VH-VL binders against o27280. Designs and how they scored, part 424

Target 1, 266 residues: o27280
Amino acid sequence: MDSMNVPEVLEIKRIVEESESVKTFIFSWDFRREVRPGQFVMVWDFRDEKPMSVSLIDPVRSEIGISIRRVGEFTDRVHGLSEGDLLGIRGPYGRGFELMGRDILLVGGGIGMAPLAALADEATARGMRVDALVAARTADELLFLDRLEAAGVNISTCTDDGSCGFKGFAHERLLTLEENHDMAAVCGPEPMMFQVMRILDERDVPAQLSLERYMKCAVGICGQCCLDDTGFRVCAEGPVFWSQELSRVREFGRYRRDPAGRRVPW

## First folded at step 17 (VH-VL)

Design C57 (framework fv_marstacimab)
Fold by ESMFold2-Fast, scan of step 17:
Structure C57 (fold): chain C 266 residues (1-266), chain A 118 residues (1-118), chain B 112 residues (1-112)
Amino acid sequence: as target 1 above (266 residues)
Amino acid sequence: EVQLLESGGGLVQPGGSLRLSCAASGFTFRDYAMSWVRQAPGKGLEWVSAISGRGGSIYYADSVKGRFTISRDNSKNTLYLQMNSLRAEDTAVYYCARKSNYGSFDYWGQGTMVTVSS
Amino acid sequence: QSVLTQPPSVSGAPGQRVTISCTGSSSNIGWGYSVHWYQQLPGTAPKLLIYYNTNRPSGVPDRFSGSKSGTSASLAITGLQAEDEADYYCQSYDYSLSGSKVFGGGTKLTVL
């Protein structure tokens, strides 16, 4: 839609510090423009524009939230902003998560918990039972635990260093969780998602995975967002894909492409 | 003690229907995906159908799609397979099997024989 | 044809070692999916023998071991005993078959 493709300048209503490197920026939102978990928006700081997943969707309070990890120049500038400052928001874009069945397993790594936190709210509102496996390198990088608990989510944690919960990787922890689910949603580093996907495939659990890739254009105009084999464009046809769709893509979990189109291993 | 007990097998004419049941005990039935696996006389194992723990996800082998329906009743700890439009090649022992968190079939029933005369 | 290939038969004498191969492809074992092994004694239901490539369920003796490399897996039985006479099946997952669970054709082990 035309109105969704023009940035709206919004005031930062509230900032929540999720960790030393992650903040959630909350804006008033007119829900005549629908937004679903798994979709992203373009965030414009009046110099550069970057895609960010929506982490909070609250029609009751008329708010959306966008969680941003400090990783470079753009995100450093945005992290320097205060409540009352302005950002441009364009979107939402992409396809969101689909919900089916009576229960769902969420598997999130680091900032990948952001779109899954929004999904947890939707799933609980739909009456689904929600189990979340929250993974990070260290305890300090585990995100949204209080929010998930407040939503009635059953939480398991794992950290690479063992500082909270299971010591190990998400896929190792997943193997020790015996309960089956009607579906799963997975978001995090691609190598983690690839390993988790294969386990869920073998368990007869259909999974949706959200891909964060280096993108030059959010609307799929350039080939930089394109996956091999199928020609999928992350910003146009994703970022959310069913595991069955991704199982045929040779790039998923194995390598990515830099701006020159060269393969870079994960 | 985990137990799976199949019933409902028998002799049926081609084009006929049959409903198999599997009574489960000794575990929390709703927490496990369940499958039907069949074996024709003197032949190997063939996966037929799978259902998630709470019934929201269902899968079928191409050979039975549109003819067989898997379902479960978690209040009765029972798995079902409704078989319609039966063919001679459906003749087999049908096993009920539980899917583990590792993706293996960790427990199997003793099987029930389905014979489609031709 | 089965997607996973096993020899139709293997034989050995008591005390010997036998190995049963399970050959797959890039869409199953080669993609990284796990391999499980089942033992079927004459006239009985299959029983899980090895899960997730190398693990033994409680009650399975350590004479049975599994391994996986590339597009193939193998089941090794050492110190062969008369009661090991059975059919053995490997099982994995294949994404090219719409996510189907796939079994090998089975191997009849005869203890001479």
Scores: ipSAE 0.814, ipTM 0.922, lowest interface PAE 0.9, mean pLDDT 88
Fold by OpenDDE, second read of step 17:
Structure C57 (fold): chain C 266 residues (1-266), chain A 118 residues (1-118), chain B 112 residues (1-112)
Amino acid sequence: as target 1 above (266 residues)
Amino acid sequence: EVQLLESGGGLVQPGGSLRLSCAASGFTFRDYAMSWVRQAPGKGLEWVSAISGRGGSIYYADSVKGRFTISRDNSKNTLYLQMNSLRAEDTAVYYCARKSNYGSFDYWGQGTMVTVSS
Amino acid sequence: QSVLTQPPSVSGAPGQRVTISCTGSSSNIGWGYSVHWYQQLPGTAPKLLIYYNTNRPSGVPDRFSGSKSGTSASLAITGLQAEDEADYYCQSYDYSLSGSKVFGGGTKLTVL
């Protein structure tokens, strides 16, 4: 067994409350172990283990951040933790985002902004122009706005209820944007990503999309995160995919597998 | 008013080369992807190539891949198509077209005729 | 041989309704990509007639309408006029052709 596959018990250095339902847990990190935006780690609370995207990569402070949305028993427990408490972290795993060109568009929905925030930091550090379309159901669920603004990101917001920015969905807002970019990175609810991808394809904008699936092993052996018809393993070949790859995935935007392996619609 | 004006067409022998230009005006050129679309005499429309607003993404039809090169100079508001190893089947009116936010071509030039003949 | 299939020709009398079909596949229209329509008058460049399935650019009369369902799209022209005599092309995107824009073969509309 690779040492990378053994969880390291790390102390929560600090906790940032991003929203009512989202917290970012920050850990000291040895950057001899490379981590890229779009990659994920397995978080272990000594009872259960869940994949989480890396939302902060700070080589200067030797820190990483993991943003977690409160959605179930595991995340309820984790959200109950305090600074100084311990979590097991193993990874990072998966294929992260690639940066190309000079201008990049980020399209994120809800907690999907987590890996995109990390990508934004890298892109801006490289001197790229970064535009971000940040979507959420309501204004109070919009994530990382201050952080993105501080990084020099040009932000456009949209909310389902119109409480902030464009009233509507991300793909609807995208249709109103005239600027074209060299590349796009997308992460959020899969139905959103599906719609956004089609628009970007039609605009001839190369797009990378980060998928979310139930993962157990994170190392491509258990098959829990295998995508139908392609054999793609989200944990190994993903979670970041190019639009051309996802076009071959029948289930993308249509259904997913639950923890029992059953097909469930989005 | 959006305007697109193609130039550079003419008669060329098989195996020859030709460079087309498209001068754009009336809009922020760098913000829009541009495409070349051609139409053989008496035939339908065929997409040839596309380039993103800032030139970072380029696409070619299989029929021209390896022979044609699309480029743009945003400082001059000009789109280019370098055509090498020309073939008789490349004979067509070549249109430059602006790509809309919806992926359609919302503005077209009047076209420039390219004739490949021995 | 076009990726999108159109009837070669359609005809109608002034005032009539005509429809032009555009049949694709699961890799283009059926995937959910948008369909656009162009009108090309004799000796002129194509003009955008319908974009994003059903939308009319400014200046396009409301007697032109687009629809999309399944793997096909349709252009409808009501109150046919002599000036509508032209070639009509549908256009979409196909992921199986290396991300190519694809056109229909075109339809010649004759006003009788």
Scores: ipSAE 0.854, ipTM 0.924, lowest interface PAE 0.6, mean pLDDT 95

Design C58 (framework fv_marstacimab)
Fold by ESMFold2-Fast, scan of step 17:
Structure C58 (fold): chain C 266 residues (1-266), chain A 118 residues (1-118), chain B 112 residues (1-112)
Amino acid sequence: as target 1 above (266 residues)
Amino acid sequence: EVQLLESGGGLVQPGGSLRLSCAASGFTFRNYAMSWVRQAPGKGLEWVSAISGRGGSTYYADSVKGRFTISRDNSKNTLYLQMNSLRAEDTAVYYCARKSNYGSFDYWGQGTMVTVSS
Amino acid sequence: QSVLTQPPSVSGAPGQRVTISCTGSDSNIGWGYSVHWYQQLPGTAPKLLIYYNTNRPSGVPDRFSGSKSGTSASLAITGLQAEDEADYYCQSYDYSLSGSKVFGGGTKLTVL
């Protein structure tokens, strides 16, 4: 019924404008509360509480960043805030990404690049080689390219309209990318992730995928997020899942659920 | 010109061990996942094992799991299959195969024969 | 047992059309995984014939074509020639076998 944990009220230390529709909000963070790439926090604006992925993890400066796209009433209100304003933050929650091997492919669509940017920092700090396929509808919606480049990431871009890089969808660009990897991490629109997952499965690349819609289920709030084929505990174990777990799910990439739990095609 | 050349096959007793090698040339070896696929005399193709491009992830068919180990040395452009606790049913031609970005086995070696018999 | 089912044999005369089926299930072809086809001439290694459902590698004549529908795939060979006599294998991916690559049982094509 009620919030599981009490939010801590934090001051917005800095705001970075990533694009016309995306901002990163930076807060001082006590790293006795560990946070890992792929985890999320609940952001409270004193009216509503929404889950947001952590996009920056900087223990040297004792800062975290949360990247938010303006898509509705809550995010529009948060975008209206200024440095010095307050937000409630609780967490972190959920299962973060696991790193293995010597190199990693990141495949990010739109705002899905946000948690992958934090993962890129961790992977490079561990000495892994990082390749990123950054996808968006248009060039103006490609996110974190400068940050990824500064971290030493090898970047490929694709846009639906061809305004930057490969003209086409992420999965189409992936098929032309000849280099194999020890693992991959994928975050973006669910239909994109489903297509990418199948290609990575066939290429012998184990992949982890982050499903935004399961973030509230990871804190035990929503039973409607349970996956059709597993039925049990999957919503509590998200938002990050291995491709082997998701490839068995009839729902993933094919349909979603409305508030009543009914199937709605993409 | 892509070339894959297997070696290390031969006759071995049940319970014995063999190490297969596959020498690769004509492409950037580290950029491709590699597999071993076998074919028993007069039978069909059976996938045995796979390894990612940098060697960080490995996969095995249930029939060989725990007995076979796939590995690679990218500095030598060589793929390996260490086969332990060999059984008569492991008798087959073993092919080295390259996995394409489309998920196909786009190049195959000529195979090396492994015979497990007394 | 074979996860992908192929007829064990098919035959045709020169100039005819033959079709080789590959029947899968919901955990492989039905899940949207790709189908690839390999040709194995007597005494030789398999060679890639069709990849990613419908595509031909350089050097494969357009007499060979692939298709995929539902839980199955087909290889069609038109204008059958004597040198087409070989074993043909389909291959896909099955998530239920811990993400294993799976081959069909193979089809022996005889050309009379």
Scores: ipSAE 0.794, ipTM 0.915, lowest interface PAE 0.9, mean pLDDT 88
Fold by OpenDDE, second read of step 17:
Structure C58 (fold): chain C 266 residues (1-266), chain A 118 residues (1-118), chain B 112 residues (1-112)
Amino acid sequence: as target 1 above (266 residues)
Amino acid sequence: EVQLLESGGGLVQPGGSLRLSCAASGFTFRNYAMSWVRQAPGKGLEWVSAISGRGGSTYYADSVKGRFTISRDNSKNTLYLQMNSLRAEDTAVYYCARKSNYGSFDYWGQGTMVTVSS
Amino acid sequence: QSVLTQPPSVSGAPGQRVTISCTGSDSNIGWGYSVHWYQQLPGTAPKLLIYYNTNRPSGVPDRFSGSKSGTSASLAITGLQAEDEADYYCQSYDYSLSGSKVFGGGTKLTVL
């Protein structure tokens, strides 16, 4: 196996509390190993391993950031860690986002903003105009607003309860926006992404969407993240897909596979 | 050529209200976040408020939160700052500034003076 | 009291090199937020001098340069000229202040 598939034990340099349930863990990174927004790494806490999106890419500081939402036993353990503690990181894996055009729209929901935040940094650094629609259930769950603002991103927020910005879902907010972009990048709950993709397709806006599936190997071997009918492996052919690719995926927005491989609805 | 022109400044009593305007030209107004930055006489620069290009998000300094409201009319290429419950410490030259794609303020207006005094 | 700390004043003779420091913390410059610099001539509005740590807008002479390291940034002016006498401000963002945009306290540069 490639040395890249062996977890590297890294020290947590910093921990940023993004929200009540989300922390960003900062690591030193050797950028001889390229990493792109939209790619993921496997995080190993010496007991279990989970895929996590890279949310920060800083070649100047030689650092990467991984944002993790507290959602289960693994993440509970990780959230209990402190600066100076160790984690295993292997990767990066998967297909990242591609940037094209001058104007880009980012649509993110919850932790889905993680890879998009990294993409925003790159896009703005390239001189692109970046609009970001940041969605969450409540104001307290909106992520990376400060960072995005600092990067020069034009932010629009929406919350389910209306506690911040537009009251409603991301796709509803999107419908109120008249301006089209050269491309869009989308990441969040799959039902959200499905609706957003539909709108973008109707508007002839090229869109890339980052899918979340149960990933075990991250190298396209185990098949746990295979998408029905297409054979797409989210870890290998994705996690970033073009809308045209996802249009071929019947299960998209409808159901996913759980760790046991069972179909579970969204 | 990018131009920003502030107006609406003047003398107001404490507790009073004032509405500032900034007329923008020379660029696609809706594509840029805008900010208000103020400078008290003989003092440094202080960020006051910002608004996203389409107005979907607004931000305020703690010193003005709850009292000031930033807004924009993209059809008129105009930025606004509604200032309520004005205090003596709000006395300053208020600048309209465009936020660049890099987060800097790449263009500034000439400023409009706001004086809060009894 | 500014989140970003600048020296109140610096001075130099024509032709000399001067530097203006901007000291922040882990919640702003140290986090990785970019630093921008502004020049404010007496009686005028601020002008963008350096953006995104090291970049010069069109029209800004190359004798102005910016750098960033750790939790601090620096503005260097070489070949100091009389017209450089002005106030200089650094600017960044701070996530500990609800993502507020933050300015340094400003530095008055006097050309002797």
Scores: ipSAE 0.000, ipTM 0.475, lowest interface PAE 12.2, mean pLDDT 92

Design C59 (framework fv_marstacimab)
Fold by OpenDDE, second read of step 17:
Structure C59 (fold): chain C 266 residues (1-266), chain A 118 residues (1-118), chain B 112 residues (1-112)
Amino acid sequence: as target 1 above (266 residues)
Amino acid sequence: EVQLLESGGGLVQPGGSLRLSCAASGFTFRSYAMSWVRQAPGKGLEWVSAISGRGGSTYYADSVKGRFTISRDNSKNTLYLQMNSLRAEDTAVYYCARKSNYGSFDYWGQGTMVTVSS
Amino acid sequence: QSVLTQPPSVSGAPGQRVTISCTGSSSNIGWGYSVHWYQQLPGTAPKLLIYYNTNRPSGVPDRFSGSKSGTSASLAITGLQAEDEADYYCQSYDYDLSGSKVFGGGTKLTVL
């Protein structure tokens, strides 16, 4: 295993409280190691290791940010950390987003906004017009709104309970939008992504979607993140896929595999 | 050429209401977030409110939350600011400004004066 | 009480170099938000002078330059001209202010 696959122990420079359940951890980064929006890193807390999306890429400040939602034991431990504490980071891994055209639509749900926030920064820096549909269950779970606004992103929000923006799901909000974009990037709950993809396909909008699967090795060896019938490894061929690629994946939007490899419906 | 033209300013009593308009031309209006920025006489610039290109998101300064409402009609290329419960401290020139892709205000109107006085 | 602090005034002679500072904090410039600069001539609306820390819009002379470091930003004007007499404002975004864009207090530049 080359040096790239060895976790680098990094100090947490800063912690941003994004929401009650989400924190962004900022690290110094040597940008001789290229990182793209949509790629992920493996975060090691010296006990366990989990894949996390890169949510901030700042070559000027030589920093990256990793946004982590508190959802289990691992993330509980990580959320207990403070600035100055250490984490192991290895990567980045996977295929990131590609940018094309002049106008891009971002559709994100919950923590799925993490990679999209990074993509938004790049897109706006390139002079692209960026529209973002940000979805969450409730207003307090909407992520990166302030950051996106600051970047110049045109934001539309939707919440399940109607506490902010459009009352409903992301795909429902999308249906109310008539304007098409040159491309779309989507990340969030897979049922959301599935519905959004269908709408975008109907509108002939090229779309990239970032999938979430249980990843163990991150290097395409263990097969834990392999998608049925295609052989796609989310960690290697993904996690970002074109809609045409996902159209070949039967399990997409229907079920996933748990850590034991069992099929679990969405 | 990008143009922004504010209107609707005037004299109003405390507690009164006023609606400002900003007519935009020379660009695809719906593609840009818009903001209101005000400047009290002899004072600095203060951001008041912003709205996304399609109007799906609105933002307000704490000083105007609950009193002001920003809106837009993209079919008319017009930005609005409904100001209710006006106070003396709301007295200012109100500028409409286009938000660039970089988060700056790249184009400004000439402003409309709002005076709140008894 | 501006979130971004600017000197209230600066002055310089024609041809000189002047610098206007914009001091923020970890919640705005220090967080990494970009800084923009505006020029406001007397009796006129503000005009974008520098965007995204260092970039000049079309029509802005190259004698105007912006920089950002740490929690601060700076506007430099070289070859000062009489026409540069104006108020200058820095602008950024503050994360702790729940989505509020923030302006500096403004700096009055006098050309001697």
Scores: ipSAE 0.000, ipTM 0.494, lowest interface PAE 10.6, mean pLDDT 92
Fold by ESMFold2-Fast, scan of step 17:
Structure C59 (fold): chain C 266 residues (1-266), chain A 118 residues (1-118), chain B 112 residues (1-112)
Amino acid sequence: as target 1 above (266 residues)
Amino acid sequence: EVQLLESGGGLVQPGGSLRLSCAASGFTFRSYAMSWVRQAPGKGLEWVSAISGRGGSTYYADSVKGRFTISRDNSKNTLYLQMNSLRAEDTAVYYCARKSNYGSFDYWGQGTMVTVSS
Amino acid sequence: QSVLTQPPSVSGAPGQRVTISCTGSSSNIGWGYSVHWYQQLPGTAPKLLIYYNTNRPSGVPDRFSGSKSGTSASLAITGLQAEDEADYYCQSYDYDLSGSKVFGGGTKLTVL
């Protein structure tokens, strides 16, 4: 629809500080325009526009939330905003997660836990058993633990430095979890997702992975978010892909392309 | 402690059907994916089918897709393989195997012989 | 024909070292999928011998070791003993074959 392609200027209703580097911005939302976990919106600060995953979907309160990590000029400016300030929002875009079976494993790294938090809410509302493996570099960078706990999610944590839970990487922690699942959803740094995907493939767990690569065009008319072997455009065909689709992409988890089209290792 | 016991094998004619069962004990059955792996007389191992812990996802080798159906009953700790439209090439010992969190087949049953012949 | 290639047979005398190769491709071992090894004694079901490239289950002697490099894996047996006479299978995962678990063709080890 036209309304999805024109930014609406929305007031920041509430800001939640998730960590030193992550904030969730909450807006009133008209749910005649459906939004599902795994979809993203374009956030416009009246200078630049960037894609951000929806991390909260609350039709009872008529609210959506967008979680943003401070990583550069755009996100630094947005982090400087206060309740009552305005942002342009357009979307949602992309395909969301599909739910199947009786239980789901969520594997989130850093800000990748944001779209998975929204998915956890939907899965629990559907009556699924939800297990989450939440990974970060340090304990203070673990995200959404309170939301997941409130939703009744069974939580395992791991940190690179061992400051909370398992000491090591998400894929190493996953190998020590004996519970099998009917499906999984994975979001985080691409090398982490690649390792996790292969383990889930070998465990007979179908997985969906969310790729939030740099995008210039949210309507899917550009090829800059195209994956090397398949020609998938993250903004048009993603950001959520089944593991069977990604396991054949030579580029996934190994390299990306810079603006000049050159291969760059992760 | 972990035990897997297959049953239901036998002699059937081409085009016939058999239902294999695997009784599991000594572990939390619902927490593990399960597989069927077969071995033709004097030949190697061939994976046939897999099912996720709570039965929400199933997988089949191309050679059996559309003819075989894997299922499980977690209340009875039992894995099943419904085999239809059997062919001479399906003649094999059928093993029930548990899939570990590392992706290995860590425990195997003793196998049940299926012979498809006139 | 097997997607993972093993020599059909290998032989050695007691006390010797034997190595069994498992050669894959870019869609399986080369993609980073793990390799597991199974021992099948005559007339018995397969038993897990090595999992996740290099790990031994409880009860497997340290004479058995696994390694993985590039598109291939190897099983090494040192101090060969008569009871090691068996068929050995490697196993990995292949995304190109409908996401299948793939086995090598097997290697018959004869202890002379």
Scores: ipSAE 0.810, ipTM 0.919, lowest interface PAE 0.9, mean pLDDT 88

